VH-VL binders against q8ka87r5to149. Designs and how they scored, part 13

Target 1, 145 residues: q8ka87r5to149
Amino acid sequence: PNKFTVKAQEALQAASMLASSKQNQQIEPEHLLSVMLGDHDNIACQIARKLETPVDTLLSVVDREIDRIPKVTGASATGQYISSDLGKVFDTALKEAEQLKDEYISSEHLFIAMSEAGVKVSKLLKDAGIDRNAILKVLTSFRGS
Below, E stands for the ipSAE of ESMFold2; O stands for the ipSAE of OpenDDE; V2 stands for 0.75 times the mean of E and O plus 0.25 times the DockQ between their complexes.

## First folded at step 1 (VH-VL)

Design U7 (framework fv_ucenprubart)
Fold by ESMFold2-Fast, scan of step 1:
Structure U7 (fold): chain C 145 residues (1-145), chain A 122 residues (1-122), chain B 108 residues (1-108)
Amino acid sequence: as target 1 above (145 residues)
Amino acid sequence: QVQLVQSGAEVKKPGASVKVSCKASGYTFTSSYYMHWVRQAPGQGLEWMGIINPSGGSTWYAQKFQGRVTMTRDTSTSTVYMELSSLRSEDTAVYYCARVGYSSGWYPFDYWGQGTLVTVSS
Amino acid sequence: EIVLTQSPDFQSVTPKEKVTITCRASQSIGSSLHWYQQKPDQSPKLLIKYASQSFSGVPSRFSGSGSGTDFTLTINSLEAEDAATYYCQQSYSTPPLTFGGGTKVEIK
């Protein structure tokens, strides 16, 4: 558990709410990707647009995958948990932040991590032309390095 | 700019149902925003009822209202609805719709409707 | 569920005086605490998000601070238009979203 930027924290909270609204007990990478791509102010959405990815089409695919996640019916008093796959995304994001010499885990690191962690969304992103090298090329133009 | 306009006050008998509407304008209804319903009984605090995703129509309700509340949306009119059935006198309250958006911080309610007073009396 | 306890329940304040409202969470919620203002016969309005970030258009006399379990809303110089009930809200553990019981501020 390393410190997140305010924008990354907002995305994680949005993913938590999305999972709850879908009656999903665990927060999955699909929930996080959906909220990040759906937020026009999020750098992940900006990067996808810069790569000329059809964001609306990708969101449709991600939302379909979310609808396949098993639902917890009735009164859920068990709380909410980070899925194993989302845990892999967090571990990968920490590594990406360290490689970029960033002090905080930001939305960019989470987006790179989703493409690289080897989870279901990683394949969805790569099929859409989004991988680590493509993200870094666009990100470098935003950072000026 | 952003506006949430709710339907007018309702007076209902115990056992009836009420359906409150909330029409959104000034932003893309189905893009990156969720709508919540929050109520407030006279002289009391705020009580969360549930959330709806206008894009997909998915909902999550507070346990207290599960089985009595139904939230829906109509994307062609940018309107969300909250229907509460089997009304009791304890349901007398002002009902608010409130928006939560990714760009403004997911969980803070950045814009609220004006409220709809629902009075349940015999 | 996370319980939010506000204090005081009520205070009557002279114009231009400093007002302090406290919100305590039953467990640590980081910075996921938001403040709303509700004037009589009006809907609540967002003042402060994530403990300390002012919402757009909110006067600079309003500020928020705190983290973990203890949070404070401060009005550094009360104006007549600030007579209202103030609510805190947590977004750390959802569902459910939960609110504090409210603090009513009125002008002497």
Scores: ipSAE 0.006, ipTM 0.503, lowest interface PAE 13.5, mean pLDDT 83

Design U9 (framework fv_ucenprubart)
Fold by ESMFold2-Fast, scan of step 1:
Structure U9 (fold): chain C 145 residues (1-145), chain A 122 residues (1-122), chain B 108 residues (1-108)
Amino acid sequence: as target 1 above (145 residues)
Amino acid sequence: QVQLVQSGAEVKKPGASVKVSCKASGYTFTSSYYMHWVRQAPGQGLEWMGIINPSGGSTWYAQKFQGRVTMTRDTSTSTVYMELSSLRSEDTAVYYCARGWIQLWSGYFDYWGQGTLVTVSS
Amino acid sequence: EIVLTQSPDFQSVTPKEKVTITCRASQSIGSSLHWYQQKPDQSPKLLIKYASQSFSGVPSRFSGSGSGTDFTLTINSLEAEDAATYYCQQSYSTPPLTFGGGTKVEIK
């Protein structure tokens, strides 16, 4: 896969906007996870709900982690870019899409990648009972009837 | 499958401008990839010049080249251009285009063009 | 601008020996460091991304490690085809992206 689905692209744009609103110079996996879980139409939210995860509680924890990210103001606020951790998530998502034989990187691939990339949100998700195997089990029921 | 094919070698006089092209194939040009330009003077290391988003045309340049470099693209031909003006002898180098994987900002380069030698001599 | 210092700048090594190349950043860059191989008259090729992740198709004898300011590229058992110049590159602070000065590896 050489591009993101429309839904994934919308989530990435929303994550960028969230980072800007929080005065964070880098876009982190925390920003992406927050916007995906906060969107009832996003498959990540639907999967978490199917796994009986208290989505509002998890979202609250993620938002507190975002509040801990250093803020940049004044002359030092020169622009934004993707964090190394979010880069790891993207690389992992590409591999997940290839393994599932999917043409595009979609929201479910990003969600699996966040649980597997070995970044801070990976621990948060696994502590909430969300890992690759749990996601794939639910995803199979969504895709294969 | 993915290929970046650059234009041929150029010989220029000091004060001239050069425009190097990089034609992409094997993927969707305006997809999840940005294009970077990196140069290498003879016997020297790699020097990053700047980046362009082929989709929107946004560019970011290294401060050293600000005011002399212009990066553009043509989406109908899947081609990126790098124009360097006011050439000096120290601009003699091989110029590479290189693909960055992600749309928001690229951190590494997965595919490179073959390079274009630009020689600046009187 | 983040400065990357590679060491050594040159080494001549016997085939099958282990090769270690170090890259030191002037400030902490997390894991945002990538390694490239460049053979004479060829374009650079990506070997390792984000300090330790192998790019697809890269031989298993290449590995990367490190975080913060100190990074290492290891070639576990040098092959003749590995004679090349190796460069590290940071993506933590951009623009500009910056490269190390390179390490030339020759076969004895």
Scores: ipSAE 0.000, ipTM 0.517, lowest interface PAE 10.7, mean pLDDT 85

## First folded at step 2 (VH-VL; framework fv_diridavumab)

Design D13a (at its last look DockQ between E and O 0.64; V2 from the best seeds 0.00; counts 0 for: pae E 6.7 > 2)
Fold by ESMFold2, look of step 2:
Structure D13a (fold): chain C 145 residues (1-145), chain A 120 residues (1-120), chain B 111 residues (1-111)
Amino acid sequence: as target 1 above (145 residues)
Amino acid sequence: EVQLVESGAEVKKPGSSVKVSCKASGGTFSSYAISWVRQAPGQGPEWMGGIIPIFGTAKYAPKFQGRVTITADDFAGTVYMELSSLRSEDTAMYYCARDRWGFLYYMDVWGKGTTVTVSS
Amino acid sequence: QSVLTQPPSVSAAPGQKVTISCSGSSSNIGNNYVSWYQQLPGTAPKLLIYDNNKRPSGIPDRFSGSKSGTSATLGITGLQTGDEANYYCGTWDSSLSAGYVFGGGTKLTVL
């Protein structure tokens, strides 16, 4: 067993496919945020909707940031790997999972980590009212309904 | 504290292949990338390639493409590097290293290395 | 020649300071994070600096790193005889032959 839940692994695989389709060698936090917000069933999309965030507007901004990421072509451009910034998101997500006493890194931990890791999408999320405290408050309300 | 252990030293003939294993004492490789780095006597380190198990992705340095295959067995917690068509220039110390989250990050844990000697 | 260029050697007396440069391009140092590795005689490399300027736990603050443009610098103050080692910069190169690259190395002598 690995440190990611199946649902988190699916989001990471979708991010890898998005990076490949954009000819980006490196998987960035922007790719992960885009696929998570673009999936109606992802907890990140559900949290953003509960916070009344205009998800389509946020997603459009994220997708424009992806279009600014350098493209690489040629034989050496095959394969996908994690950028340093996405590595910072993973480190933050692991810390969140440990703090919440979870054995695995989930989609919720990844979403919190994107707001808290100090990468480019962190400011975008915080400006939209999405930070650790807001996310945790929504998660508590999902349990209580 | 994670420790990486490479398989034992090998002596090989030119034209043959070698397969070196790397095991972690502190868990699986699924959350990390593993790189292979070699160092010929008196030379600096040279990145050969690595693998990111959660993406099923291996990347190889251009110099080694076509000769190196890197695979992972997550259940066994083992990464393998196979180098084919061995030449005397391949005589070196071979290290596995944990590349935390990808190749742009850093190699924070190194094995002690294993020697591969190619002679006829 | 290495993609990342380092001086082949530097030296200084115990207690003094030294800097080690690492020169690259926009496809490596310019757009990617730089790490530094120390290799003591007869041992494997050890991570000394990551993310351009951060120290792993257990690395004393007399080791420092910085980056400007396409160049990176390792600083070592309060030199000790135990610092005598080879030092390598490392980073990703995102050019058409993309891969991880190390500098050619700098031998530090403490005399």
Scores: ipSAE 0.040, ipTM 0.655, lowest interface PAE 6.7, mean pLDDT 85
Fold by OpenDDE, look of step 2:
Structure D13a (fold): chain C 145 residues (1-145), chain A 120 residues (1-120), chain B 111 residues (1-111)
Amino acid sequence: as target 1 above (145 residues)
Amino acid sequence: EVQLVESGAEVKKPGSSVKVSCKASGGTFSSYAISWVRQAPGQGPEWMGGIIPIFGTAKYAPKFQGRVTITADDFAGTVYMELSSLRSEDTAMYYCARDRWGFLYYMDVWGKGTTVTVSS
Amino acid sequence: QSVLTQPPSVSAAPGQKVTISCSGSSSNIGNNYVSWYQQLPGTAPKLLIYDNNKRPSGIPDRFSGSKSGTSATLGITGLQTGDEANYYCGTWDSSLSAGYVFGGGTKLTVL
């Protein structure tokens, strides 16, 4: 069964497309974070803004990191693959979904995972004041509780 | 518990093609990457390629590029591996294996393997 | 011939500790997570270690993994007769000919 919500799948697809456009062979957490924060309809972006995070600044930093990712040309650039770091994010997201007793992995779980997975974007998010507790507080507020 | 069910043993002539299937017991492969790994008698495993159905992305080992085709039917929850221009050296056990999220960290679920014998 | 180099064989008595090395390069082990597989005779490989040092559910803590630089190591403590098998390291290779690569395998004999 598909573990991702439709919105999460869309974000992942967008991340793949971004990686492709950047001629990156691997889809990295940076790609996913970029497309999530750049989408005003994505819960990650909404959470960041609720936390009064300077989202545009954070996006700039993330995009700079993306630009540092090695580029490939030719046939090797066809088709993007999930990087090990992105895999770590996915594993962490699954853990979060399970912990929160959610059946599907959502953008919320992915956002939490990116802050907690111990990868490069984790540090970026933490430096911006974004961690699991902060995210959960905002989510609670969104639910009116 | 998720299981990968592979198609039955194959006996083929040199120059022919073989198509092996791998079906997930749970119905679909979701965001998993399904890899094909073969193992010749007395040898170690050899990665042939794989596919990430959710992204429609397939990757092949250089050794098999142009000779192997990996496809997925998400509705049927089945992945296929077709190897053409078979040679005696292609005689091996062919495994499908699951990577939970994609290429490639680890393969945590393996099929029982499909024996492919190529002989005149 | 394998991209990743393992010792062909190791052996030890029950209860002892053994280590299996896996040597690669910057494009594979250096930049990617290492996995280990156990293959018992007549069976498919089984995931033993992933992400350098993590154990899947059901794998006892007697099995451990580590990675340093371009090398990885599998450790097995409290060796049991049932541990006799072939062990393979594996990882993604990020070179121009990207793909998953396995080690040549190590045959572990329990004396």
Scores: ipSAE 0.017, ipTM 0.637, lowest interface PAE 6.5, mean pLDDT 89
ESMFold2 (binder alone), look of step 2: mean pLDDT 88; pTM 0.922

Design D13b (at its last look DockQ between E and O 0.07; V2 from the best seeds 0.00; counts 0 for: pae O 7.2 > 2, placed apart)
Fold by ESMFold2, look of step 2:
Structure D13b (fold): chain C 145 residues (1-145), chain A 120 residues (1-120), chain B 111 residues (1-111)
Amino acid sequence: as target 1 above (145 residues)
Amino acid sequence: EVQLVESGAEVKKPGSSVKVSCKASGGTFSSYAISWVRQAPGQGPEWMGGIIPIFGTAKYAPKFQGRVTITADDFAGTVYMELSSLRSEDTAMYYCARDRWGYSYYMDVWGKGTTVTVSS
Amino acid sequence: QSVLTQPPSVSAAPGQKVTISCSGSSSNIGNNYVSWYQQLPGTAPKLLIYDNNKRPSGIPDRFSGSKSGTSATLGITGLQTGDEANYYCGTWDSSLSAGYVFGGGTKLTVL
């Protein structure tokens, strides 16, 4: 696949807006995780609740990491780009979509990828009990188990 | 396989603008970024800027900030580059190139390029 | 002047090895992945090396890349006449309001 679902695109756009509000030129996996877990309708938040993850604590840690990201203001603040770590998340999400034989890259694939891509948020998620196997088990129960 | 096709060659007068298009094969929106790179005769390539269509944002090289506008039309599956206030030193081959996901570490697919000539 | 500095030309006989250097700074090569592009006469650039030392499909292992500090190197062994081209390094530069930069290029002549 080479397309994101509409819901995944909305999450990515929210992450871009969060990065802008924090004066960050790079969009990081931390931005994406924050907006996905902070949206009660997002599948990532639903999965974390099903796993009984302390979501408010995890969000607090992620938001603290976002506050440490360099800020850019003034004439040089125009535009944004994807960090290399977020690019790795996207590469991992593509592999997950292929393994699951899905036509589009979805919010579920992005969430799995954040746990598995070997980026900073991957450790945060795994320490909170969120990894590929845990996510897939919950997704199976949502899809009709 | 994805191919990038720029619009046809143009001859322009100084002080005018040029708008070049870049179309991906299939004409559909995709999840990659498009960069614009130019190359003057006898010189190396020069990155002008790029756009990440998912985010709807463009980033420009400092040299071109204020003169270049890069936009995307999701319906047409097309990216545009417009360079204003043209001068003779803007005569070059203009390429569009793909950066998967838009993190700008390499350009893996290049168009054939299109010539823009600025002469009075 | 290019932000990334390359020698303007190199020459060697068929079968020999050459290296092409690319010198930058901590804001570009030092903290970002380096790519190399080959441009044959009359053609668009082609990706040769990415992520400092990785080859795309179809690029023979005669081509190699490495990075140390703020310098990158392209190596070509077993030179062939078809390797005669311009070679450019490229990377992201965080200091120029963030943007992509290319080296000035190196013309390889196979004698």
Scores: ipSAE 0.155, ipTM 0.696, lowest interface PAE 4.3, mean pLDDT 86
Fold by OpenDDE, look of step 2:
Structure D13b (fold): chain C 145 residues (1-145), chain A 120 residues (1-120), chain B 111 residues (1-111)
Amino acid sequence: as target 1 above (145 residues)
Amino acid sequence: EVQLVESGAEVKKPGSSVKVSCKASGGTFSSYAISWVRQAPGQGPEWMGGIIPIFGTAKYAPKFQGRVTITADDFAGTVYMELSSLRSEDTAMYYCARDRWGYSYYMDVWGKGTTVTVSS
Amino acid sequence: QSVLTQPPSVSAAPGQKVTISCSGSSSNIGNNYVSWYQQLPGTAPKLLIYDNNKRPSGIPDRFSGSKSGTSATLGITGLQTGDEANYYCGTWDSSLSAGYVFGGGTKLTVL
């Protein structure tokens, strides 16, 4: 059984494509964060906007980090690997979903996970005022509206 | 250090089924794929199939398609391989191994293996 | 019988260099990364090389990998007695019958 929501799957696919276009062999949390924040229909972007995060500035920082990721050249790079950091994000997202008694991992779980997984993007998000508590507060406000 | 812990040895009759489990020591498999590879006595390893637990997507080698079922309980950090209609030729060491993603580029962590013996 | 072809055996004296070849086709080695595994007697296979020429942590630089066209090569320098084992190449096959495939294996004997 698929543990991700459709929206989460779409974000992951977009992240993979971004990594491919950047000639990165590994899909990093930075790729996922970039595509999520860059999508106005993604809950992560909406949460960031609600938090009055300067999303464009954050995206610029994330994209700069992506540009620093080593590129693979040659003809034999056919697949994209999940990086260890992205794996940590996924583990954290799974735990978050479980903690919230959700059956599927959604974009909100991934967003929370990226802020809490203790990887590079976690610091970026926290520096921007984005953490689990902030995200949950916004989600609560969404449900009340 | 991540380890894969497999279930114990099995002795089965022809025509029966066997279900082997593989559990990650860390609790979950994260985004990794888990492959099943068997090795008959005196032979090389043979890839049977794999699954990405978090996605629930499984792939099978054509040779075993329809006879093998790979499932996962990601919350429990456990992957299962069930092989049905067992034959004497299925006698082998069955390994689970960790891969980075869905296409089994390489397997960097291996279980110790589960011996399955099929005999009348 | 194996999709990937390896020499059945190679041998050399301690301190020498050996190479193990792995031949495939465009649908496997030609288009995908090659990995190498070492299997000591009575143990599970161990990853030696991935992505054609990369070494996992803990693998000494005596082990090297290369790929050209539809063939791959494992190199072992400074051969040690502890290197005596079976070695297998492996890769993904992107043909219609997609799956991971192994070589037939090469038994390395240290003389």
Scores: ipSAE 0.015, ipTM 0.641, lowest interface PAE 7.2, mean pLDDT 89
ESMFold2 (binder alone), look of step 2: mean pLDDT 90; pTM 0.935

## First folded at step 3 (VH-VL; framework fv_diridavumab)

Design c1
Fold by ESMFold2-Fast, scan of step 3:
Structure c1 (fold): chain C 145 residues (1-145), chain A 120 residues (1-120), chain B 111 residues (1-111)
Amino acid sequence: as target 1 above (145 residues)
Amino acid sequence: EVQLVESGAEVKKPGSSVKVSCKASGGTFSDYAISWVRQAPGQGPEWMGGIIPIFGTAKYAPKFQGRVTITADDFAGTVYMELSSLRSEDTAMYYCARDRWGYLYYMDVWGKGTTVTVSS
Amino acid sequence: QSVLTQPPSVSAAPGQKVTISCSGSSSNIGNNYVSWYQQLPGTAPKLLIYRNNQRPSGIPDRFSGSKSGTSATLGITGLQTGDEANYYCGTWDSSLSAGYVFGGGTKLTVL
């Protein structure tokens, strides 16, 4: 898989806008997770709800983590890019898409990747009962329909 | 087979600006990020900045902050790098390179480079 | 000058093995993937190794990469005259306001 689906691209753009509104120099997995869980049409939100995860509580925790990300202003600000941690999520998502024989990297691959990439949101997701096996169990019901 | 095609060589006076273009062929540029890397005669490559067109975001190396602007034209499939307040030290080969961001920050396809010469 | 330190030159005879080191810090090599680029005279750099140890399609297995702590190594076995080139390591620097950084380069001479 060389491409993101349209829905995944929309989530990435929303994450970029969120990072910008927070004056964060880099787009982090926390930004992406926040916008994905906050969108009822996103499969990540649908999977979390199907797992009976307290999504609003998880979002509160994620938003607090975003508030801890350093803000940049003035002459030292160099614009936005993806963080190393978000890059690890993308790399993991690519591997997940390949394992599932998918042509595109979709929101579900990003969600699995966030739980598995070994970044801060991975710990948050696992503490909430969300890991690769739990996601795949729910994902098969969405794909089978 | 993605190819990056850069604009032609430039000869500029000190204090002027130069704008170099990089056009992608054989793929959509939303699939990747584009970096600008320069190399002065006899020196190694130096990253200037990059853009992720899908995000609309650009990031610049601190050394070039305030002098470099990187933009993308989605309809033309072209990324631009503009460097202002040119000095003789800006004489270099300027490359655009594709960053497979899903594979974490490596440049797998490079343009052939465009020469920018700054002289009085 | 260079954020990543490489030896300025290395030399070896055809058929031998050579290693090129790249030293950084926790904010760059220590926390990020390392890539290696080969630059033949008069050409643009070419990706040789990515994600520490992966080869792009078409790169022979004589080339290998590894990373340990804040250092990375490029290995070339069965050295050939056509390997004579400049070699650069590269990685992302996670420091605020940083970006992608390259090593100073190593000129490989095949004697």
Scores: ipSAE 0.348, ipTM 0.766, lowest interface PAE 3.6, mean pLDDT 86

Design c10
Fold by ESMFold2-Fast, scan of step 3:
Structure c10 (fold): chain C 145 residues (1-145), chain A 119 residues (1-119), chain B 111 residues (1-111)
Amino acid sequence: as target 1 above (145 residues)
Amino acid sequence: EVQLVESGAEVKKPGSSVKVSCKASGGTFSDYAISWVRQAPGQGPEWMGGIIPIFGTAKYAPKFQGRVTITADDFAGTVYMELSSLRSEDTAMYYCARGGFRLYYMDVWGKGTTVTVSS
Amino acid sequence: QSVLTQPPSVSAAPGQKVTISCSGSSSNIGNNYVSWYQQLPGTAPKLLIYDNNKRPSGIPDRFSGSKSGTSATLGITGLQTGDEANYYCGTWDSSLSAGYVFGGGTKLTVL
């Protein structure tokens, strides 16, 4: 079984509620990224700011992408569940946590995973100058001081 | 085919707390939201909140915020609802049900747990 | 008092038809799917209709649902005595603090 830190669980909770408020059938990486970047106490927001990323601009792009996600119509009752893309992010995050020898999946592992999983937000992040190497450089600064 | 098995009836004093469990039988909760719904005698059902167990994601109805906590175990095999600061008005049948978030109807229901609050 | 408004009771003879209404607003019925639940005395609610107008396996086609604007309707044809029950509509309320909401319920009597 996978374990998430409390802060990661809080982000997933906020992402789930954002998806439901937008009538999105599935929780997507876009929902998760939006809530993480929108929270100044989240490590993802702190890393992006340290990399001098224009967080407000990136957040606006992500929010526009969320608005393009189709709303549920018709006869479907498949529930609120994770998208296949978010599943790829979780699988990647677990591998990143294992490589860093961390016992739990934390917000930084999710952020690395979003840049590396090969999903739409991965391109958005890399276009903004955020990839695994950039994130790890900032994290090493935080952990090594 | 999943069934929801709820814990047994409870009799509690005002001011105490109660914790009711809901266990999946014949399946798992991993991909589903689980809601808690109560029904006072002679009244209609009232949604208290729900959780997506695999993520630990919970949402509570405003009336119960601050008094209710919904949690799931590590394997998403059991979901719990704890209600604190009990009053006589909390006397009701408490159901767990699969669904109850925006895009999922409540299709599988537990049989209900009677909670009686009396002095 | 209820976020979703239903008539408190409805009655008809065996073989007749009834319609039960459920009225809400743009934040709930207007923007979300409606479900209907049947509750026989002493039992848990049972899902009768989902996604506005779909029936779960095992629900006879005498039961139907529809939605128009901010209102939903449950139709029951060929009434049987076993249909005596309370009926509740339910949907999501899209305001961030509300969550899932039920109607006040309609008691169906078959005389």
Scores: ipSAE 0.000, ipTM 0.516, lowest interface PAE 11.6, mean pLDDT 83

Design c11
Fold by ESMFold2-Fast, scan of step 3:
Structure c11 (fold): chain C 145 residues (1-145), chain A 120 residues (1-120), chain B 111 residues (1-111)
Amino acid sequence: as target 1 above (145 residues)
Amino acid sequence: EVQLVESGAEVKKPGSSVKVSCKASGGTFDNYAISWVRQAPGQGPEWMGGIIPIFGTAKYAPKFQGRVTITADDFAGTVYMELSSLRSEDTAMYYCARDRWGYLYYMDVWGKGTTVTVSS
Amino acid sequence: QSVLTQPPSVSAAPGQKVTISCSGSSSNIGNNYVSWYQQLPGTAPKLLIYKNNKRPSGIPDRFSGSKSGTSATLGITGLQTGDEANYYCGTWDSSLSAGYVFGGGTKLTVL
């Protein structure tokens, strides 16, 4: 897949805006996860609820981690780029979309990738009972295949 | 496969601004960031900044913060770099280059460069 | 001065081997992938090596890369006259004033 779905693009844009509002120099997986969990219509929320994870509690943990990201001002405030950790999430999401034979990278691929990329949010998700196998099991029931 | 096509050479006076464009052949910059790199005569390349069009975000090297603006066109696969308050030392070749989603592993496709000359 | 240090020049005869070093710090080479770029006179830089040691399609296996700690090296074997060029290392710098940084460059002269 060479493109993101419209829903995934909206989540990425919102993650960028969140990072800017927090004066964070780079967009991190934490920003993306916060946006996805904060949107009750997002597939990540539906999966977490199906796995009996308290979404509001998990979101609070993620938001607390965002608050720990260094803020930059003055001469160090040079705009925004994605972090190497978010880059790992995107590379993993590409692989997941290809394995599921999907034409686009969607929110579910990003969610799976966050659980598998070996970044800080991967541990947060695992601690909350969310891993790749759990996500795929829920997705299989939703896709009917 | 992918080519980056830059706008033509510019000759500018000190204190003016220049805007250089970079067009991707065949589509959008989804999954890629575009960096701007300049090279003064006899010197090595210098990263100025980059943009990830899908995020609408740009990052600038500290040396150029406040003078450089990098933007993307919503309707075409085009990225722009505008450099203001031009000085003679801004005389250089300006390249656009494609990199992977902005974490800057590498720049795999480069434009041919746009010559910008600043003289009175 | 450049954030990444390279020797300004190296030279060798056709058929010989040369190595070009690139030295940085923990915030750049130590934590991030290193790339190498070849620039022939009058041309744009061309990607030679990415992710420390991988070659793009079309780059001959005479070119190799490696990274150890805060240093990287570019190796060129079986030197050809067409290899005469400037060579630059590049990487992301993860410090607070983060951005992509290039080495000062090494001019390879094939004698």
Scores: ipSAE 0.401, ipTM 0.759, lowest interface PAE 2.8, mean pLDDT 86

